# Ledger of designs, part 14: VH-VL binders against Probable ABC transporter phosphonate/phosphite binding protein PhnD2 (phnD2)

Target 1, 264 residues: Probable ABC transporter phosphonate/phosphite binding protein PhnD2 (phnD2), of Prochlorococcus marinus (a3pdp9)
Amino acid sequence: SADPDKLIVALIPDENAATVIQDNQGLKDYLTEAFDKEIELVVTTDYSSMIEAARNDRLDLAYFGPLSYVLAKAVSDIEPFAARIKGGTKTYNSCIIGNTKKGVTSFDDIKGTTFALGDPASTSSRLFPELTLAENGLTKGKDFQGVFLGSHDAVALAVQNGNAQAGGMACPILKSLKKKGVIDPSKVTTIAQSSPIPQYPWTMRSTLSPELKEKIRFTFLDLDSDKVLKPFNADGFASITDSDYDGIRKAGKLLGLDLSKFVK

## First folded at step 1 (VH-VL)

Design v1 (framework fv_vorsetuzumab)
Fold by ESMFold2-Fast, scan of step 1:
Structure v1 (fold): chain C 264 residues (1-264), chain A 121 residues (1-121), chain B 111 residues (1-111)
Amino acid sequence: as target 1 above (264 residues)
Amino acid sequence: QVQLVQSGAEVKKPGASVKVSCKASGYTFTSYAMNWVRQAPGQGLKWMGWINTNTGNPTYADAFKGRVTMTRDTSISTAYMELSRLRSDDTAVYYCARDYGEWYFSYFDYWGQGTTVTVSS
Amino acid sequence: DIVMTQSPDSLAVSLGERATINCRASQSVLYSSNNYMHWYQQKPGQPPKLLIYWASTRESGVPDRFSGSGSGTDFTLTISSLQAEDVAVYYCQQYYSTPYTFGQGTKVEIK
């Protein structure tokens, strides 16, 4: 059981590291005051690196994506405790997008194209796009060529600029990029949206003391600061459990994902 | 514990509409899709469609398109299936069923108790 | 539409003996090493209950005597030693493409 003076908070690189760190500064300040502890934000190079960090007990709190969480949970002692909530909902969707000028506005238009994917361990920028395409008769490597670009913002920009003709990413990140003026809505068409995906889980290592775990849980669940929550586009955080991610486990198995390809 | 509780039995005349409800509890309603399946007396199961409970977007089987409407109310964790222009061959038990995981590559892990709809003159 | 055909329509087996139910899909339901085919059990007056998903994975709480096998288009549900509580109608279902379709059902009875 541990109660460290410094908490290492790891963040998945779903966008470029500078953006991820910037978006989490308010949370860092809030947690520093709430816990009366030093808080260190760490953004890993890729999703697999964060899974390895969890496996090697190098993090205290981790903000995973759903698939990277499921993969990490299989090889490490971590537990989920909170996820963002917006309008009473703890889910989000994956978007399949196409370049409007190149005429990619439907599934059939994706045949023979280069399809941009995020990180291999991404739920909304890899797992769900590949499953959605398969349901519509499109198989990666057969009907289109997949290219892993590492992050959601990289996918959006590649599709907008025509470096890929289509791609898959988190709908909330696309919406954010449009609001910021990074993505021009007239240049990118949303072809499809997935079924609901459970929100990114906040997790903690299970070996933290029971008293500290309870304090961490309450601190997130009680968070009502608009300044902290605005970058997350959230009303707050709500309780979650490991079983909320069982659907992700099934989806990963359906795509034939091998845990050994994500853990070094 | 996960529960899906459906509205009570209905008796309707041909040409009428029926709206069946399915109230979910014991899990986060918007994290799982809801399917509707019917079973005529002494017959097998027929899928009618599903609804994305988060977005409200439905997908209907071709046999029911134009007559079926699926909706949900997230404030009370309830899904609805309305079937219009009822015929005698719409007499069946109507089930809601939760979709485990992703909608197109999953299975129905929990089912409602069923709502008997009888269409007769 | 994918058509699911079960055989036999009804099956009478003595207590303790093996029951075998077959299900055939009109086209392959295999994708990425997984068969999108599930088995459900329905007792009179009750909703269907999930027994086996992805052709061979037993749902939690389902007794070990139930097993599923097969791949692609041909699938089998086996009850290794029939018990009185197993009397029911069994349905296969494909979840490969919409509309999701079920077999016509196999009624299992005790001899």
Scores: ipSAE 0.000, ipTM 0.395, lowest interface PAE 14.9, mean pLDDT 88

Design v10 (framework fv_vorsetuzumab)
Fold by ESMFold2-Fast, scan of step 1:
Structure v10 (fold): chain C 264 residues (1-264), chain A 121 residues (1-121), chain B 111 residues (1-111)
Amino acid sequence: as target 1 above (264 residues)
Amino acid sequence: QVQLVQSGAEVKKPGASVKVSCKASGYTFTDYYMNWVRQAPGQGLKWMGWINPNSGDTTYADAFKGRVTMTRDTSISTAYMELSRLRSDDTAVYYCARTDYRWYGDAFDIWGQGTTVTVSS
Amino acid sequence: DIVMTQSPDSLAVSLGERATINCRASQSVLYSGYNYMHWYQQKPGQPPKLLIYYASTRESGVPDRFSGSGSGTDFTLTISSLQAEDVAVYYCQQYDSYPYTFGQGTKVEIK
């Protein structure tokens, strides 16, 4: 339906599902009132499952990571409309981290270690870490062994606990976990930060009515509710376009990603 | 005020080497890759390779591999391209050009003024 | 290697008239919805200047009379109303794969 009675809103599982769902209750309440429609929040098991849900037209709104968005856009009729803005910027960084007690504090210390990665379709917990390591002479499968743990919080915990000696994840998520006391700053060293990455895009199904699409766009762009924005650590949401993710397309191709492993 | 300034014209004999410099200003030198592109008289543009100024890593076109060496000095924001075992068909204008591959792809948005290298006997 | 072929090799156009330049790639430069190709302008005695990237996006500061179109293997650069300062050689380039390659160039001059 172009104007459904219920909107299915999918959220990328960049952390455990309970945390993602709880953090977005304020958004759910806000959208319910703004649209006068039922809002169903959905968190899939992994990034590929969310891409497939979009491909099968099962999602009305979807909050993707940059790479998962690029992958979904190639096979789905979706359009990006907004991304979080903080201090005038719509970007974030990927962090490479090491276990302090095991002495992993520089790129050279990663050689011969197990490196924790998030989801295979993650930008800041897979694509940029692998690219950054390759640029520093470290190749996955040759100089270090990669292990996919599925989420950013899993990467941070594995490195802290020493189950992996190093890892890659979103710098904002690491900062959040340190603030919450989940990660002890003395146990985890930040080795490097990437160049800026375009923020997670909010997307909508292109087959929604033009009137509903316009309403959705303005609802997000006009949003100034502290209750809704605090979980995103955002001042608001700002307009974005598909071309903002061209750098992600380039990076994925440069790393040699096999797209058939992400799209069924 | 972003600009790339290249070294002056060179005249070399066959078998010699030439080293061209490209000094960057007005931006953070290590945030952009530096490409080298040449243009023989009356001909089009030929990509030679690039260097990542942050790491020093290089990628060369196969046509020049074995004769070209790209380096940089981050303390003076300068990139270098050295071409050895010069032949008469190496006579060309050599350009450096910046690219932000992580954001806008490999668009060469800022170019040096060019360095004319003449190889004659 | 991807071969980029331009046509025509040279073009004489009167002031105010439309100039059209074509570029063909020997294999597709389309990846995940984007065409990995650029257009450059080179005036006599000057280095090339970026005009258009991703086939159709105009670089900042480039006049709106310049436009790019096409997808996959066939691309066009159009100058809607040629001006005296547009006399130059125009090059297409692919950045889909190494080595990056340029077309042979199209010379645009006033008739």
Scores: ipSAE 0.005, ipTM 0.413, lowest interface PAE 14.9, mean pLDDT 88

Design v11 (from v7 with heavy chain S100I Y101G F102T E103Y G105E T106W Y109P; framework fv_vorsetuzumab)
Fold by ESMFold2-Fast, scan of step 1:
Structure v11 (fold): chain C 264 residues (1-264), chain A 120 residues (1-120), chain B 111 residues (1-111)
Amino acid sequence: as target 1 above (264 residues)
Amino acid sequence: QVQLVQSGAEVKKPGASVKVSCKASGYTFTDYYMNWVRQAPGQGLKWMGWINPNSGDTTYADAFKGRVTMTRDTSISTAYMELSRLRSDDTAVYYCARDIGTYYEWFDPWGQGTTVTVSS
Amino acid sequence: DIVMTQSPDSLAVSLGERATINCRASQSVLYSGYNYMHWYQQKPGQPPKLLIYYASTRESGVPDRFSGSGSGTDFTLTISSLQAEDVAVYYCQQYDSYPYTFGQGTKVEIK
């Protein structure tokens, strides 16, 4: 069991590294004070690199996306403990978007196009978009060509700039990019929105000492300071369990995901 | 204790420029976006834009594009909003307000406001 | 631009009685399961204060007599039992898309 003086906290690269690090500085400051330990934020190059880091016990805390968590859990000793809750919900949705100027405003318009996808291990910018398209009679590699761009912001920019005619990404990230002025709402049309997806899980390395694991769990779940929670952009953190992600496991099986492609 | 403290009241002539400051304390200045909102006498709130204090990137409402410039000085945790070519209808209380950012946003806290009066 | 329209423009309610304020968005502000709309309270001579966010979640420290409801385009702020300290102008705001827009405000006064 480990009780390190420094905790390595990994954050999934769902956007460019600078944005991810900036958005989590408040969390870093809070955890530094709460644990009286050095906190190092780590953003890997891609989702599979974070999964490999977890597999090799290199991460103390890890904020995965739903699918990358399921993949990491299969090959590493990690345990989920908390998810962000906001406005009374702990779910989010995936959006399918099209380039307005190129006339991509419906599912039928996606036939014969290049469809932008995020990371292969992403839930809202890969798994759910591909399933939603399949449910609407569109198969990747047959009805459209998929291109993996690595992150949600890259997908949004590619669709806006016409480098891809359509794409899939997290609706909350699209909204954030529109708010920031990075995405012009007149240039990008939302074609569809998925069913609810469970929020990103916070996980910890199972080999941490029992005392430290309980302190970590308590620090997140019983956080009641409005002043501290606002920096995290959360109403609080809700307890989660591995079984909350069984729906993601089922979705992954339907898409035919091969775990070996994410481990290597 | 998170606080936003704004500069004092200004009286300007039409055609002049005004630069309002907003000094942040009690948190890491570069971690949160800063919004600017104005309120004309007896009227409602109008969003002007925001600045990312970390990068210096800005987004402005179309109504103010070409006349507004938002900047910051990270060494003194201060954001600035400069409005040029002032008109009498620019008379208002100007507020800075911290934005938590990320995927969900609200404005809290707000500065105390800076009254700008534009008169001949 | 999304236009936010409040009704009524002003409301006079007796102490202890219910106050109801409506806000209508010109297009849906529902995105990814969240209503990107919140309520602010502004007392004379003060800046606005966040009251309710995401249509229905009460900000910490806000009394439970305040509640928000609605989804998509139609929203309501309710004060179940008006207190003297609740005299203020209330604003709804959308932050679904740029530019962020506010309603024109509803002035709540004691009858």
Scores: ipSAE 0.006, ipTM 0.454, lowest interface PAE 12.5, mean pLDDT 87

Design v12 (framework fv_vorsetuzumab)
Fold by ESMFold2-Fast, scan of step 1:
Structure v12 (fold): chain C 264 residues (1-264), chain A 122 residues (1-122), chain B 111 residues (1-111)
Amino acid sequence: as target 1 above (264 residues)
Amino acid sequence: QVQLVQSGAEVKKPGASVKVSCKASGYTFTDYYMNWVRQAPGQGLKWMGWINPNSGDTTYADAFKGRVTMTRDTSISTAYMELSRLRSDDTAVYYCARHYDEFYGSGYFDYWGQGTTVTVSS
Amino acid sequence: DIVMTQSPDSLAVSLGERATINCRASQSVLYSGYNYMHWYQQKPGQPPKLLIYYASTRESGVPDRFSGSGSGTDFTLTISSLQAEDVAVYYCQQYDSYPYTFGQGTKVEIK
């Protein structure tokens, strides 16, 4: 339907599903009121499942990570319309972290270790960490063993507990976990930060009616509720276009990811 | 909206110290690093250093190490830059400017204070 | 230190004509797909204003006539159709390594 009575809103599982759903309750309430429609939040088990749901036209709104968006865009009729903004910037960074007690405080200390990675289609917990390591002479499978744990919080906990000696994740999620007391700053060292990464895109199914698409765009871009924006650590949402993610396409190619073979 | 408001012009004698303030409003003060950049009359911009308002950690350019001290007061969202043992060639406009970055990753100066003129003369 | 060198030192351009400013870094400022260099505009009696960040991204509120290009060590700021309000000194800056350094500035004037 071009104007469905219920909107299916998918959220990328960058943390455990319970946390993702709880953090987005304020947004759900806001959208329910703004659209006068039922809002169903869905969190898939992994990034590829969300990409496949988009490919099969099962999602009305989807909050992707940058790489998962690029992958979904190649196989789905979706369009990006907004990303969070803070202090005039629409970017965030990826962090490489090490276990302090195991003495992992520099790139050289990563050699011969187990490196925790999030989801294979993650930008800040897979693509940028692997690219940063490669730029510093460290190749996955040769200089260290990579293990995919599926989410950023799983990476942080594995490094803190010593189940992995190092890992890669979104710096904002690390900061959030430290503030919540889930991660002890004395147990985890930040070794490096990436260059800026374009923020997660909000996307909508292109087959929605033009009237509904305009209403959705306006609702996000006009959002100024501190209660709703606080979990996003944002001043608001700002307009974006597909070309804002060309740098992600370039990064994937530079790492040797054949995007045409990644998602069939 | 975001504003950085600096203290007024100062005239100092050689050998004295000057302390310039930069009061932030319209955003969460502790989320942005505060930089200090100076500009001598008719010359270009020179970066002096930054302070992380959350931790109090500082990084100074080598040219100013030993003479510059950057501090902040989170209760009033104000950053300070103190320059000691002033020389005539410290005569300049001093700017504060913020950048968003938890650990050096983003790094462009999106908002600047209006500048504080410091004149060093006997 | 990374040295940022601009050319020319000054430039006089007629209204509506293209202005081109170059900036060269003494070593690459490209890291992980992004160029850690930014452009600022400073009008007489005013603080610098951010124009372009990461070589090519225009800051909010900056007119479309301003564009940035280049990668690695060689960068260009282009004003496609110079307006009277564009009279200013333009600075490039690197954010790749400490200390952060600025170019010497390019003064743009109307002829």
Scores: ipSAE 0.000, ipTM 0.390, lowest interface PAE 17.8, mean pLDDT 87

Design v2 (from v1 with heavy chain D99G Y100F G101Y E102D W103S Y104E F105G S106Y; framework fv_vorsetuzumab)
Fold by ESMFold2-Fast, scan of step 1:
Formats: structure tokens, C-alpha cells, sequence
Structure v2 (fold): chain C 264 residues (1-264), chain A 121 residues (1-121), chain B 111 residues (1-111)
């Protein structure tokens, strides 16, 4: 339906599902009131499942990571409309981290280790870490062993506990985990930060009515509720376009990823 | 109770090498990096590098790479900085400073008293 | 490398008056809402002492007349009412990325 009575809102599983759902309760309440519609939050088991849900027109709103968005856009009728803004900036960075006690504090220390990665379709926990390592002469499967753990919090915990010696993840998520006391800053070293990455896009299916699409766009762009924005550590949401993600498409090609292989 | 105690003043001839020590106490030595910072007479502070005290792996500032060697001995909780091929412009006070391995969240929280190295002919 | 530039190189301020020291980074040291820079005080014959970290957070035991402000590339250390014991050289430092770099220092003297 172009104007459904219930909106299915999917959230990328960049952390465990309970945390993702809890952090978005304020948004759910706000959207319920703003649209006068039932809001159902959905967290899939992995990034590819969310891409497939979008491909099958199962999602009304979807909060993707940059790479998963690029992959979904190639096979789905979706459009991006808003991204988080903080201090005038719509970007974030990827962090490469090492276990402090095991002495992993530089790129050279990663040689011969197990490197924790998030989901295969993650930008800051897969694509940018692998690209940064390759730029520094470290190739996955040759200079280190990669292990996919599925989420950013899983990467952080594995590195802290020494189950992996190093890993890659979103710097904002690392910062949040340190603030919450989940990650002890003395146990995890940040080795490197990437260049800026465009922030996660909010997307909507293109087959929604033009009236509803404009209402959704304005609702997000006009959002100034502290209750909703504090969990996102955001000043608000700002307009974005598909071309804002061309850099992600280029990064995927530079790493030699066959983007068509992710569509399954 | 954290203390960093450095070795005494050194006077060296040009072309010689100097090795400065920094003995740590009051904490688990291998849980923190040791940084080295120097200050020439009347000049500012210049970071030379750090050593991972757990693995022994050093990271050097480019200005000193090729002349500086940082090591540690975990059995006596001591870090060392050796500077070779000394020149008169290496005359400075050399400090060790404790840092966290995580460069995002923390400062140099404890400093040694400094070691004066004089290079003269 | 990130270059830290302080101004002025030296300043003379009367007792009880405000002292202002500026520090400029050659690139932003802002990351995830935190500025990764701190200020040190160095008195003759002593190692540097931490005053302020994260651009504006006072270290424990530092008098409230010391304050830090700024974001991104431009930072200021302010001493609201200069006391005799504040005569020292002040350094800014970035800890955003290695090599960690210091400003050239600002010498604060009594006028």
C-alpha cells in the first residue's frame, strides 16, 4: 500500500538487537504520534537479511549503513532522505583497534593476528578497515586472518577480551561503549582512524504516496526532540541524496569487492 | 604512588651514543606505554616516540628514526631510550612519560624528573 | 603531521588581570564531539604538568581561574586573574594522531 496504516521500520543490526531496539523506542513513539500510524521496529539477524527485505518491498523505512544502503539501492526501489547531523557534520569515522595487553598498538602488530570484522556488508566494520589495512600493506588472508563477528559491539568485546588481537569498527560506537563502561579504554588501543564516511542514511520505499513521502521527510528534518535525538548523539537530521554515497561505491571497487556477490 | 625515576645526567662527545633509563613503580608496567619527549635549552617540547612495554615494539617520530632505539626490561620495570651519532643539537633534557595505549582518550599523566644530556667537544 | 601554533610567544600581564593564550592546529582535532588536545604548564626546572584535557576539562587540583575553550582548530587557554605562581611556559598538545605534537610554548610573565 502506498499509504499503509502500519509502517515497518527496519534498523541495521550494527549492535545486538536489544540495544538497537531500546535506543530507538523514542523514535518509535515520536513517529507513532507524528504519522498517526502503528510503527513496527524490525531488526534482522544480519545486514544481508535487511537488504533482502528491502528487495522484496517489505520495508517502509530503513536505517542502513552506507555500504548496505549502496547494496540495497542496486536491487530495491528505495530512496535516501535524511542522515544524522552533529556540530554541522554528516560524517563519521571507522577505527582500527588493538588489544592493549597483547601489545597490538600499530599496523605492524597486526601481522599474523586474528582481526575482528563486523558484518560483511558493513562500511566501518569491514570495507574501510580492509581498505585502510591494504593501503598500509596488510592483506586479509595473507598478512592476517579476518573473522566476521556480525556487529560492532561484538568486535569491540572480542578485542578487549583478547579473542581477536585487533579489529575494525565505527569510532562513534566505540566511544559509546567506552562511555557506558562496556569497553575499558585501558584495554583497547585505537591504532588508526579512517577518512570521513557519510553517515547512515534513512531511506523510504519509493512506492509510498508522494504525500506520505513528503510528510516523512519533513518529520525527520524538523525533528528537534531531545528524547529522540540523545540516543543518536545528534543535533538533528539533515537532507541527503544518493550521490552522497558515490564515495562508498568507489571504495568498494578500490578494494576489489564484487558488489553483485552481496545481493543474496 | 606512581613514580617514574630517570637515570642521572650524561656528558657525551659528538658521535657517541647515550642510553637514558626510566624506572617505573606503583603500577603494572606492561599495562601502559612509555613515551619519550625532549626539550632543548630554551626550546619547546618534542615527542620522540613511544614503546609498547608489553611487546617491546617501538614507534618513532620521523625526525629521530634511524638514530633512536627504545627498549624495555619487564623484569625491572624499566624503559630505555638510546640516541646514537650524537650532535651538539641533541643537548637537551629527556623525559619519559606514561601514556595510555589508547590515543583517543588520555594524556601523559605521569612524567619522569628528566635527564640532562650534554653533547660537547 | 599536525602542526600546533601558539600565540603570542610571550606575554606580560599584571597581577589580577586576565591572560589569554591561543593555539591553532593545522587540521581539526575534533572527533565524535571531543577535541583531542590538552594544555600543560611548565615551571623552570620541572617537568610539564597537565592543566586541561579535551580542550576544556580541568585536571583535578587545577584552580578554577584556568579555563580552556575552542573547538576544531582554534583553542584558547584563559587565566582569569593571574597570580604570581602562574608564571610559567604554557604548551598546547594534540593527541589526535601520532606523532603527538606540541605548540612552541607561550611564556607568561608578570608586567
Amino acid sequence: as target 1 above (264 residues)
Amino acid sequence: QVQLVQSGAEVKKPGASVKVSCKASGYTFTSYAMNWVRQAPGQGLKWMGWINTNTGNPTYADAFKGRVTMTRDTSISTAYMELSRLRSDDTAVYYCARGFYDSEGYYFDYWGQGTTVTVSS
Amino acid sequence: DIVMTQSPDSLAVSLGERATINCRASQSVLYSSNNYMHWYQQKPGQPPKLLIYWASTRESGVPDRFSGSGSGTDFTLTISSLQAEDVAVYYCQQYYSTPYTFGQGTKVEIK
Scores: ipSAE 0.000, ipTM 0.380, lowest interface PAE 15.6, mean pLDDT 87

Design v3 (framework fv_vorsetuzumab)
Fold by ESMFold2-Fast, scan of step 1:
Structure v3 (fold): chain C 264 residues (1-264), chain A 120 residues (1-120), chain B 111 residues (1-111)
Amino acid sequence: as target 1 above (264 residues)
Amino acid sequence: QVQLVQSGAEVKKPGASVKVSCKASGYTFTSYAMNWVRQAPGQGLKWMGWINTNTGNPTYADAFKGRVTMTRDTSISTAYMELSRLRSDDTAVYYCARDLTYWEGPFDYWGQGTTVTVSS
Amino acid sequence: DIVMTQSPDSLAVSLGERATINCRASQSVLYSSNNYMHWYQQKPGQPPKLLIYWASTRESGVPDRFSGSGSGTDFTLTISSLQAEDVAVYYCQQYYSTPYTFGQGTKVEIK
């Protein structure tokens, strides 16, 4: 059992690294005081790097997306403990968006276009968009060309600028980018929203001491700081279990994902 | 309520072909691959192959290659296993069993079995 | 092909006593912390039923008296207190590579 003086907190690059680090500074300060330990925030270069970091025991706490969590859990000794809640729900949605000026405002308009995707191991900017398109008769590589841009903000910007005619991303991130003025609502049309997706799981290394694991769990579950929660657009964090992500495992199989593609 | 229901017993002459069906219900058919396993009287289990129910692509054990054909019909959630050029030693119970299509997993549900008797 | 060998071929155990079944793989079935090995129970006249998967995880609805252990090439299925309904043939299976192969089976009877 480990009780290190420094905790490495790893974060997926769901947006550019500078934004991810900035949005988590409040959490870092909170955890530093709560644990009386040095907290190091690490943003990996891509979602696969996060999975490899977990597999190689190189992180203590990790904020995965749902699919990257499921992939990491299969090859590493980690456990989920908390997810953000807002309005009593621990779910979010994926959005399919189109460039308004190029006339992409419906599923039919996506045929023959370039469709922007985030990271290959992203739930809301890869898995759910591809499944939603398939449910509407549109297959990647056949009816449209997919381009992986690595992050949700890159997808939003590519669609707004017309570098891709359509794309898929997390609805909450799109909403945030519109509020910040990064995305002009008049330039991007939301074509569809997915069914609910379980929120990003906070996970911890299972080999941490039982005392430290309980302290981490309670620290997140008791978190009531508006300063910390505002960037997460959350009322708090609520308890979760691995089985909450079984729907993601099923969705990955429906898309034909091969775990071996994500493990280096 | 997951169920795999197989077709009824068959009696065939040497040299004939037999086609066994396995109808799935209670889950998304294409999320799970279908395996076929044979059990000769008084013997253990022998894996024959599996079919990817989403793509229709089969994988066969070498012992059965050239004689076995696995197919599926997604419109009725049914998998098929056809064994040709039957010999007396093909007399066995044939089972279908599901596992995950794209992820490693156990054979968590099995059909009731189809008895195939090959005699002259 | 990976050969799965079980021992013993048959086992008679008194009601309430421990039954132990061994399974040996001809090569390691361990990859990335998972043992690609599962245990099935086949009662007379019935199809096989999944008991234990990934060497040690008990399938939902399977009684606590069943447990699996081992790693790599050597695996054990234990029934801590044999009950009348446990009369069956037990099979180990490797899921490491095709062709997927089963052990020859261990017949468990109550003495």
Scores: ipSAE 0.000, ipTM 0.384, lowest interface PAE 17.9, mean pLDDT 88

Design v4 (framework fv_vorsetuzumab)
Fold by ESMFold2-Fast, scan of step 1:
Structure v4 (fold): chain C 264 residues (1-264), chain A 122 residues (1-122), chain B 111 residues (1-111)
Amino acid sequence: as target 1 above (264 residues)
Amino acid sequence: QVQLVQSGAEVKKPGASVKVSCKASGYTFTSYAMNWVRQAPGQGLKWMGWINTNTGNPTYADAFKGRVTMTRDTSISTAYMELSRLRSDDTAVYYCAREGYYFDTSGYMDVWGQGTTVTVSS
Amino acid sequence: DIVMTQSPDSLAVSLGERATINCRASQSVLYSSNNYMHWYQQKPGQPPKLLIYWASTRESGVPDRFSGSGSGTDFTLTISSLQAEDVAVYYCQQYYSTPYTFGQGTKVEIK
């Protein structure tokens, strides 16, 4: 329905499901009170599953990564409305990392290695790492072998323990894992950081009632609670539009992912 | 300043090949793709394809696949377009034009070469 | 392939008068609030010059009398007060999908 009694809120599986759910419990509690509705948090097994759920109108709210959002937008009736703010910006960066003990500390060291990637539809753990490597003369399948591990934390751990010699992931997630003691900074070298990437968009099903859509928008943009924002590593939320993600569409084309194929 | 300078006019016989060069200056060569566009006498513009100057990977229009080869040499900031098995209807002015990779520079050709006239005599 | 059709094929406009050129795409070139189409000017013996990108954004150094409008499939290039140096052929181009395609061109001449 346009004003359902229960809202299905999907969260992109950029880390293991337990961590994603735990980090968003404060948000669930806040939304439950703000909307006076049941909130169900859903973490799909991969990015493609979340895109398909959106395509089938099964999600009321969805927190996508930039590329997965662009892919979902091409095949579903969703609209973006807010993105996190941190340090006054609505952007983040992708990091290329190497195993320090194995001597992977520069681009040249990546030749002949196994490079860990997240989900195929990830911006900071697939698209931008491949673009950054290509800009430095390194082509996937020619100069290095890519392996998809599904999530950013899996990439970080694989590089740290040497299961992959290098990898790509979101810089903010790397920083969080270092702060939590999951990643030892002495074992992992940051080789490069990408240009700024637009923050993950919060999206809503376009067929929700206009009254509910305005209530959702206001609830996010007016959020000041440290209990909700701290686990999310955010200072607040700011308004966004679909055109904020046009750079992602162009980046996809540059890598050979012709996103226009999704819009006939 | 930003310039694209192309090689001089060519006269070829049917069945021959022609290779046109496009030398870039005034910007970072590998930060822009290079497009190739032709214009037959008294006709409009026809896109032939583009090359990613950083990776060397080309994309060709179907009309020219199998006959066109696009390459580049990053050491001299030069792009090349070679058209083989020339026909009389390949007589045209051939242009190179740069295109940016990122949103604010992508999808349009802001700097063009002066053009190279290729005449196929029969 | 996306077909770009311009109208008229040619027009004669008096100095100081408005010139209007239309471009129609065979399918929408609108994706996520961006119209993937651009306008070029070509004078005899010269390469094309970018005038307008993303349907309505004027390229640096292009005079204010040039403006672009439209969305989806129907686009317009307007020259508000034609000057002698504006005599040229004008082309629209789509970037929605490969192959990139151009309109057939509109020749603008002085009446």
Scores: ipSAE 0.005, ipTM 0.407, lowest interface PAE 15.2, mean pLDDT 87

